# Ledger of designs, part 27: VHH binders against Putative potassium channel regulatory protein sup-10 (sup-10)

Target 1, 283 residues: Putative potassium channel regulatory protein sup-10 (sup-10), of Caenorhabditis elegans (q17374)
Amino acid sequence: WNSKRSFFIPDFLGSGDGTPKSKTESVIEERMEYGRMILLVCNKTCAKHRSDIPLWLKEFNQKKGYQEPETITYYYHTYRQAVSFIDTNETDVFPNLIYFIGVKRVVFNGDVNIREDVNDWIASLDQLILLEPRVYEDLNVILSDTSNCSSKYLLLADRPKCPQPSWSIVARIAQDHGIQPVKIGHPLDGLTHVLLYKRMPYLSEASCHLSVLLYENSYSDFGDDINPLVVSDWITTLLPLEEGSCPALFETYWHPIVDELTELQQIFYSAELEISERNKRPA
Below, E stands for the ipSAE of ESMFold2; O stands for the ipSAE of OpenDDE; V2 stands for 0.75 times the mean of E and O plus 0.25 times the DockQ between their complexes.

## First folded at step 18 (VHH; framework vhh_sonelokimab_d1)

Design Y4 (from X3 with G99N A110S; at its last look DockQ between E and O 0.01; V2 from the best seeds 0.00; counts 0 for: pae O 13.4 > 2, placed apart)
Fold by OpenDDE, look of step 18:
Structure Y4 (fold): chain B 283 residues (1-283), chain A 125 residues (1-125)
Amino acid sequence: as target 1 above (283 residues)
Amino acid sequence: DVQLVESGGGLVQPGGSLRLSCAASGFTFSDYVVGWFRQAPGKEREFIGAISEDSGYIYYAISERGRFTISRDNSKNTLYLQMNSLRPEDTAVYYCAANSPTYGWRYDSSEYDYWGQGTLVTVSS
């Protein structure tokens, strides 16, 4: 454990000043780093809800085919004292549900006795719009679109040999920040591979994971071991808050996206890649 | 005691090349992201690049312009910085640093736990 390690703590989880946290706050913080959580909050025992809600959630996860860490997890809190994650001004009734994903917090304020309402609510928050470029042209359009300051993308990869278990969570966080998540499948075809690394030359081809923010015809690679909270902090730090703002980017964090490859370049680099791959094959 | 010791600095002519080394001791080198920073006189310390534990990922600042290459040898507990096409503006004290956190900005000097004493690189005709 590094004592100098900085943690991003959402406002609703209190101050990072070392003040004692409730057990539930600690759980929220922990799970926010790696997953999604539905919190049941009761001011009484709520025995029925403590039974029903986890069951409904389990069924929801099953229906969606979620596996760890993509599963929406469950936790229970007895509300007896003021806590940072409960705002009495926005939480009118108990029992209630709170949805946590990354730095996002959503209070249900519906009828927790109605399975369909709970399910619909979860489903509404579960939506993820992904772009999945599979060919050169699709990815090229995305990279070129970044010349528009209003266009923001987050490239993520999930591949069997180098899984990113939290990619979907990160994608959702990006989406919540108005960033279009892009899932890149592997292996890439030769030309698409060339596109990716030639237009972003400072990306390591040896890297197992891909997590790249595209903005203002530039890209920023935030590495392979970043959790959702860090990604959120990164986004808020690097991107302007106001729509349409195109400030100068910090050179330390951003690299320019190289111009579109000419046909000749495409042919040349593809051929080069092919030769390289052939040479790596054992005779 | 944790030590990072930079070497390889010196005087070089513009257009020249230099390879810096950083020898690490007193900690498990292979468990750390390690990187290079530099500080010119009167300027703030700036990030050059960092390399992951298994060299599977390398971070570079845009200012590198493809001139600098970072590598590491975990068997030797050594970090390297190959600098090519050096310019007078590259004159600085170069520092190696070790970063234990698995997440956080590798560009941020405050994220690094251990630092070397630095080695001076002077690019001058």
Scores: ipSAE 0.000, ipTM 0.242, lowest interface PAE 13.4, mean pLDDT 84
Fold by ESMFold2, look of step 18:
Structure Y4 (fold): chain B 283 residues (1-283), chain A 125 residues (1-125)
Amino acid sequence: as target 1 above (283 residues)
Amino acid sequence: DVQLVESGGGLVQPGGSLRLSCAASGFTFSDYVVGWFRQAPGKEREFIGAISEDSGYIYYAISERGRFTISRDNSKNTLYLQMNSLRPEDTAVYYCAANSPTYGWRYDSSEYDYWGQGTLVTVSS
């Protein structure tokens, strides 16, 4: 049924055989399938930090107005022995904080005792920059902008009547990989809707979800229910590791974006839309 | 009394840069989505971009393609627009606007409750 996805975990959660070893590893894996988290790591009791950090995160999420799964969640780990998700070269001192999203982790480089330093760090990790196309030409430009292989876009939709709960987490993962997230508003005007599906004919018009990666005049459809952990793996799998002058793409995953509509086609489809709307009217 | 006051407009050479500011008063600035629009002669107001209450989300129109940067400082009740690589077609009156935290389309000017009077930016050699 959901054959486009497979369950897997980031490499830093594996114990060499790819299975979780501890409760903390299981929690990280579970939460990265929909959202993101901050882990407080202590080698002692850390009673004050265990009280303060969750409160600071709660207040951060409240100020942002975040709801699950966009909230930055909290977990606590007592460091007693080596674990896969802590690299002592990255984590200089305890207590410390580690941020997890998708297959990425970021260790805090500041003073965990200073609320302002923690909050500034979280704010810098949280920022999401989006493009929001308004009219036909906005979308047409985006669909045409990957011919030189310098631009990568992830088209995403989330709207009240057709929610895609993890869209903003997926957008942040894309941003971290140098992919520009694009938030598609609905309803699109009729011709802009036609543009989307005529230039990308393998997309299903029946679906109200949208998650499509654009690169090198081609697109790859991530499907309806996006799992942030799976999306992170797909991005690293689908895009070339080395930068080059339009490197070859694997044709099994990519479809060409059709050339932009000519003036005649725009006139034709506009007329067709008007005829279609008239045919829906009662006598 | 709600006020939004733009500043920083003026004459600039093509390829140059300009930083606009929008000072807000008379409302709780940090509770509002704020954004920039512009209006060239003979055209309707055009969306540039918007930034959420505490800067978690930043939205841009595609037309800038990364030339413009929106930021806000809630401690100063101020919205900023950094414009780089300016072109003659960027000549317009630039407006800041504020919308209370609700659903809606950031690019839709009818969704914004409060507007400034505008600041003129002229790009010509």
Scores: ipSAE 0.277, ipTM 0.698, lowest interface PAE 3.9, mean pLDDT 82
ESMFold2 (binder alone), look of step 18: mean pLDDT 80; pTM 0.821

Design Y5 (from X3 with G99L T102K; at its last look DockQ between E and O 0.01; V2 from the best seeds 0.00; counts 0 for: pae O 9.6 > 2, placed apart)
Fold by OpenDDE, look of step 18:
Structure Y5 (fold): chain B 283 residues (1-283), chain A 125 residues (1-125)
Amino acid sequence: as target 1 above (283 residues)
Amino acid sequence: DVQLVESGGGLVQPGGSLRLSCAASGFTFSDYVVGWFRQAPGKEREFIGAISEDSGYIYYAISERGRFTISRDNSKNTLYLQMNSLRPEDTAVYYCAALSPKYGWRYDSAEYDYWGQGTLVTVSS
């Protein structure tokens, strides 16, 4: 972690103006960038909780089958002085738990002694609703649905040859912003491939990762080297704050989604793709 | 005085490659986001890409992805742009720019604080 990175600082982590950060703040920043974290906050030693909470999290992760980077990580903080990630108006009980993912911050404010309550709380925050279009028709419906400005989607992909390890985290961030995450499986069949790139002609096929925001019959490609915080920032910047708002989009960030492909176009482009692929095969 | 100096521009044939460099001085290079822009005759300045302070994040304009590679060497205070598979439409003056650390850098050239004088790249047969 490079402390000089100051691209994106969540509000609750303070300003990136060079002010000294606590070790915990730095850890939060680092882990928010690449994962999910539950922070135990105590005003005393809390030896029991320091033992129990990590164990419970471990069990939770195991039960869910999470591996890095999807694992919910654990950290501990002794609250002795004011820190940016603790609001005394919001957090009035210690020990307490704080959940971090991207720019999201959730305080437990429950009984940290009750395993079931903690587990239920984590489970409630762990829910992810994914769409997984597998065929042309499924993806086509999603792309066409964007004509309604109330519909927001984020296309993500986990490719074997070009993995996107943070896709699940980004998906959760999207969900938290009211955006439906869509996982695109690879390799795509020929027709689905045609759909993806013909309806979004400026989408680069050379890109390793797929991270595309769909909104108002338009799309924005977030590109490679995706950082969850960057995605969060773009979402916040590109989308209106108010639900139902359909403002004009900036051409710099958005490209129009092309109309649905005719049957003839589907046949033609599929054939073209097949020919192209054949020609790439070594004789 | 803050200075950004681009170099490496010139005449190249279509399909060719060119590497541009930008040497920075007069400020703490490693604390800045740096990027490349270009401006063709009669066109607006357009964003090519930018790289974060520690190279942890690189963003390319959609149109440039796959052909252009941005990198930086903080020990040398230098920004690089590797351009491959060049096309006539890539003909432009290429600018390096630096953006001071702030929340939410963007494509907007107005967000960048420092600019080089530019280097001309001409792609022609």
Scores: ipSAE 0.008, ipTM 0.245, lowest interface PAE 9.6, mean pLDDT 83
Fold by ESMFold2, look of step 18:
Structure Y5 (fold): chain B 283 residues (1-283), chain A 125 residues (1-125)
Amino acid sequence: as target 1 above (283 residues)
Amino acid sequence: DVQLVESGGGLVQPGGSLRLSCAASGFTFSDYVVGWFRQAPGKEREFIGAISEDSGYIYYAISERGRFTISRDNSKNTLYLQMNSLRPEDTAVYYCAALSPKYGWRYDSAEYDYWGQGTLVTVSS
């Protein structure tokens, strides 16, 4: 199966199959393919909130220095009838705010009239905790740590000559699923380069992107296209529901991580890389 | 005129906890990524973690995940490092540093514009 393609319609966008979509459902679907959004839901005009909320979000994004697609976008919905993206068990008070990212939605738990409550809520949703391996040993620890069947990592690269603009959205989605995002630097030093491709030999060295899910001494390569909805769908498809029991992984999606390199292998492959890089230099 | 001043270092038993502070002055603290590094005697400076100008991103070294917590308070121009489950290998001089936002890697000490003088943390029996 092709890990780059998946079904990506979340449950809260209705049945989806041939059913006409509301304008709001279409907007949510479109924006979750690359970013995230906050929806203001009102059962009346909500003139004050329709003025205030977009300004507060604009200021939040500016304060963070966010650029598209990392910005939290805004949309407005008038609630008149039951819709799939509003669960009346969660949202029975209007006006309200709903945050969307990937397949997840979060209903506001505070007072929409209070800027501080809204800002604090957004800030709590926004925080991203990253690991940044610096040297071979750091990455080696990560690759070896998944044998306990509970540790999950998503390796991501973002570099100037080959940007992955959705990487931070994908990282947040991973974090929401209990997967630790790991930001990988490029160009890799000699040992780190060797470690990456010798321990995970099915990764393409020709690819300028890196998006690799690690679990249970195995890896799954998401490849070059990291559409946030696709990633969300793949995460829920690839990971077993039962954790901590080392459940079987489907070999069609997962490749084993090769054992740790011996010191001799490290020396050999590092020297091999140095020779290869020397041969590429002008005379 | 730019100053970063670490405090809170000292002697602690293995398994103990310690909280470091870094007071900043002479620049707009809220415009900078700030981070913690450490250097054991005879060793190279090692990245611990960093936190973005408005706390949207928190970066940690691999070995420090789960044991150390970085936070900042822009109203007090202060960076914090909460260290738990301390081990003898954590013995080092701990430095805070500030980085003007740019493309790059938070673990790369060469990217940082300003450095503190350090505070000694000793973890011994």
Scores: ipSAE 0.350, ipTM 0.729, lowest interface PAE 3.2, mean pLDDT 82
ESMFold2 (binder alone), look of step 18: mean pLDDT 82; pTM 0.841

Design Y6 (from X3 with S30D E53T; at its last look DockQ between E and O 0.01; V2 from the best seeds 0.00; counts 0 for: pae O 7.9 > 2, placed apart)
Fold by ESMFold2, look of step 18:
Structure Y6 (fold): chain B 283 residues (1-283), chain A 125 residues (1-125)
Amino acid sequence: as target 1 above (283 residues)
Amino acid sequence: DVQLVESGGGLVQPGGSLRLSCAASGFTFDDYVVGWFRQAPGKEREFIGAISTDSGYIYYAISERGRFTISRDNSKNTLYLQMNSLRPEDTAVYYCAAGSPTYGWRYDSAEYDYWGQGTLVTVSS
């Protein structure tokens, strides 16, 4: 892990009265570091739901073909006393379901006894809309599209030779915050490589991973090793509460995106890269 | 045999809307990623978007963000494209395609095994 990122993991499950964390709190925290979870909460034994819900969720994951950490995992909790992860203002009806991703929780608003209601709810939480740039100009448009201060993008890469297992969890977290996830290939082709690193020079070319937040003609690099809890915290910390006003961004966290490359610059830097790549070839 | 049949094309006014359908047969529709491409006269085939086997992932080309919506109904073996705010440059033959759900680039036409014959959409000139 990047030590800079590891020190900002929030304690969103802390006890309000100083008591030690429960087993359930520990499970939630562990799973939110890489994935997501549905918690069945019962105030007494709920044998039918304990049988039905895990089966429905297993079928959902199998139908999707998900592998860890993208699978929606399951846990149950018997509610006997106040705990940090249940807000009685949101629900006092049991049994109930709570979905966890990053630092966010979503309480089920339907009938837990109806399979179709539960399945539809899970499906709505699961849907991910991705942009997949094909050519250099697609990325150029994205890098220039944040000047109106309404558009937000998260550039993410995942490849078999350079995996980033939690990328889809991070993409879903971004989507929940109105940030459009963009799936990028690595290694980049020549011109796309030039565009990315010349317009965003503070990115590390040493990494085959990519996780970069774009907003207000600026970018913030999340680094090589993304943790969904950390990403959740950074998104809520870095972005302003009001959209469209173009507020000043803190220079500590944000770097300006360099202006669009001229056609001559594109030709020049592409040729420079080709020469550099030839010099690296074996004798 | 495998068949993909597009429908819903035609002549529309600028600013109008169309909904294209793609009916699939001869294969297990649920097991495939399906998508839309278009080809304007004299131009290369262009990716519009794609949708995963169960609609969990939806992919769009950058140029089409916000105007087009892709959906599928696996019970009817049908892929849909809702197009709004149509412009003359949207004039093209629109194709549906089906491909493997495994790792690959959705914009890459080589990732698609089956193709429809296309439906013509003409936005007034």
Scores: ipSAE 0.265, ipTM 0.689, lowest interface PAE 4.3, mean pLDDT 81
Fold by OpenDDE, look of step 18:
Structure Y6 (fold): chain B 283 residues (1-283), chain A 125 residues (1-125)
Amino acid sequence: as target 1 above (283 residues)
Amino acid sequence: DVQLVESGGGLVQPGGSLRLSCAASGFTFDDYVVGWFRQAPGKEREFIGAISTDSGYIYYAISERGRFTISRDNSKNTLYLQMNSLRPEDTAVYYCAAGSPTYGWRYDSAEYDYWGQGTLVTVSS
């Protein structure tokens, strides 16, 4: 297939000219923070495709074992007028499929009648390589690897009591920018907790969401606002365009990662944490 | 039979708060995505928010973020909508809905299989 990839810039970020949005545009806007979407676009009645595509997608999701918000969702659009997410210079073939992944859009431009082609296309765009450090040593290696300015990481977390619905989308955005996404599991064991916050002392423990960019032995905390658009802009602003360059970082946005903890420090801070937790428990 | 019954609607002044409830019977929320919609007179039904059964993640309409909060009590099989800082524009019939947790677009009313009768919320001075 001949697929084209481009970043989609929603109108709300651009002209703001007050032009009424199509229903589909509104849907895209609403969903872009949390999920992925396959959009079927037809210029005529395409009843068959309206039946087949969502079925295929359902099967795909099932096969992958996706659960919300990770599931790839489906929507349908009748192309009757110009919309921001369809460029006739990019494609004039209908029916067609558009895959929305956060701020990224990919047009299929293949044969929508061939299930295998559609599946392969989706599969090709569905790849996410996550590091999932579970122990102190694994996370420590990641933090220490940032001394190499070629190494870029984005720490994300998803925890039951503090859900981060957009973490997977943000992870994919990071991956697209050559940043290795790292999923931090919660709750953390005591020592790993100590590692995270002692080597990055300006991380707020009170913050619900974890979104931390690691680069040049430094880190930048995105805070609780992890909107894909914001994250994308942040990444493009903070990181150099050229690979291999190690420019000086702005202190306003970056904090140094503290050196590796000694064994004594590990013991001390772990003990301190334990005492603190004990004192918080009601008698 | 699956039933959803909304309650808690009424008249409220601008700036006020209201909490809606949706009691489900005939099924458990554990197997469904449940959400809130509203429909104002002469307008289309619009999505407010939904909660995933699998992840527990909550989806909100962008326009309602910060003012509205969705929660659920599984023990009571009840869905809640906390509405704060209400405005006259929030006047509508509010509906509870349930749908299968599949690939569906949760912002689309068509992706929900079961609906309540609705409860009227009027915001007026």
Scores: ipSAE 0.015, ipTM 0.280, lowest interface PAE 7.9, mean pLDDT 83
ESMFold2 (binder alone), look of step 18: mean pLDDT 80; pTM 0.825

## First folded at step 19 (VHH; framework vhh_sonelokimab_d1)

Design Z1 (from Y1 with A110E E111L; at its last look DockQ between E and O 0.85; V2 from the best seeds 0.00; counts 0 for: pae E 2.5 > 2)
Fold by OpenDDE, look of step 19:
Structure Z1 (fold): chain B 283 residues (1-283), chain A 125 residues (1-125)
Amino acid sequence: as target 1 above (283 residues)
Amino acid sequence: DVQLVESGGGLVQPGGSLRLSCAASGFTFSDYVVGWFRQAPGKEREFIGAISEDSGYIYYAISERGRFTISRDNSKNTLYLQMNSLRPEDTAVYYCAAGSPRYGWRYDSELYDYWGQGTLVTVSS
């Protein structure tokens, strides 16, 4: 059902009005889909900035040890006419920097001539706060906490056999939307496995990736083919814009989280899982 | 010699705030993940949170979400724990720890190589 979802495309990415995209716009779109980018925008030659900014960013990436897709990329644009990715209401100062991630853009409000200011800005955008559930009880608390509409979570699995190279980008996108990223390690212990799939019964156990949005005692699963732009669009579409609101969710995209398991249910389902796993083992 | 020294502990009333510090010496602080643990009487040591070498990643225990804030200053070789809205159940000895970057969960105490002696925090009316 996830493959049939329609996604919102932000206006700054081009509304398909038939206007040809500039090279810069095309590059931005591509980089937003799979990663992060800092764009230097100048209305003059900006020779110094064209030299300094990519160097500073390179040093930042190196210091962080980033590799694709986590690397923050660089591009340059000479502003000679209005373009879709620049909102004049946000900035009319040149030269300036714009950070792109998913469907989000952030304009730099500091001094582009000061390395420390630029670095601090990038660092602030790059910082990620994660929760790591340790045991069954931790995850259970998270699932139950969603009864409060102020509590939003994004569960991301880290499977060695099924790596998610863009998970950190997705996590940052979630964080930017006020969603708490939760990193779940694999393999799951038996009881935690039972918890996850019994309280969220429509999650596929066969799925390679786990990316699940939790909100209002409900959950929505991302498809198997996830990229940062898709995730960003999905989050923007599914969650209310107003903070503190608890609107009714679209049933098409959300499933209810099942209540906590009784002790008897835990025992029963754990035993079933064990038997199933035993039967799958080749003789 | 490697040393981690906690400070800032003491008696605080419920609802109060406290800021703990951990001063590190004897190793390259900026190359290590550092974190906070606590142990209440008769209970197991529990993870509070950790922060990566360059503060790019911060990890929290689920139980402490929203009340505690972890930060570090590499120029001062110091780790901080800001605790707000303290409760009697927060009464414990608080430990700072340092570990080299390793693959694994940050809540796992086995990932930490160096430990402080701890500082007592008592939350009581």
Scores: ipSAE 0.756, ipTM 0.884, lowest interface PAE 0.4, mean pLDDT 87
Fold by ESMFold2, look of step 19:
Structure Z1 (fold): chain B 283 residues (1-283), chain A 125 residues (1-125)
Amino acid sequence: as target 1 above (283 residues)
Amino acid sequence: DVQLVESGGGLVQPGGSLRLSCAASGFTFSDYVVGWFRQAPGKEREFIGAISEDSGYIYYAISERGRFTISRDNSKNTLYLQMNSLRPEDTAVYYCAAGSPRYGWRYDSELYDYWGQGTLVTVSS
């Protein structure tokens, strides 16, 4: 393919006509490329809410200790005409709140005047459940757990040497699609390194990032520098609609996970790695 | 005087469920990451899971494979562990721990400053 087509616009940001993109649509699109956002939608000035909501969000982010891009950002929109990101069937009253992450939109279902209602809603959207494999066998089980075609995992690493600042946003997007995020620690011990690259040989050992989707005894490498909006599009593209029946995967995007290593293979490949690493470093 | 007191342990049949509680006192509970560990007879202590100060992050070891749910109620200064589909290999003393290990790995017991006395869970077939 001659030119890259990496940009994806969520359906709720497209009007389907030649209407110029509003400032709000531009802000949503920009922020979904790295993080997440709450939009306050007003049909009037709503000065009280424009003062209160950003303060409540600031306190939420501070209590969580979040830094960009994990913070939930804030923007307001004055509703004067139909726009693609607001479905009037989803809200009966203004002002209201809409949460955006990746290609997902969630409309608030409570009383925007009640801080507890807003905070509880945000908290329910914010929860991230992670697996933290500690030893070789923990990860080995994960690599073997998708042969039943029901389990989906996204392996992620965040390292100071190779920062991937949106990793937690990507993890939340995966979770929203029924994919279990798995946080991989660095540096890898030698046996865990062997496990990853011998069972998934199409991964690049030169890359210091790890963003790998596992499904149906197969894997797909998201690569480096993956923004959350693109990840959302890739997840919907890569996963078949008829889950649980083991539908065929597209070989262009998926590679089979190699069978579990025998104890002899573990010993052999670990020794091979140790020899290879010593030959790279004069002692 | 920081204290963590586990309760809710006991004897349960395989396939059953049990809910453990950890009552915290002597500190502001909502400022701490809290977690569960267990130690079976003759075994090293192992990580089960942890939950951040405001439940924004929940961490699990792979070994429970979705059978356990960790939660907290900051209004009651209590950490919970809901255990379902229990098996004899879940027999262990279960410990509550608190600390501020925002960085590093939640399974690393050295990052937790306070520990409970443990509560025994026995799953017998």
Scores: ipSAE 0.420, ipTM 0.771, lowest interface PAE 2.5, mean pLDDT 82
ESMFold2 (binder alone), look of step 19: mean pLDDT 82; pTM 0.845

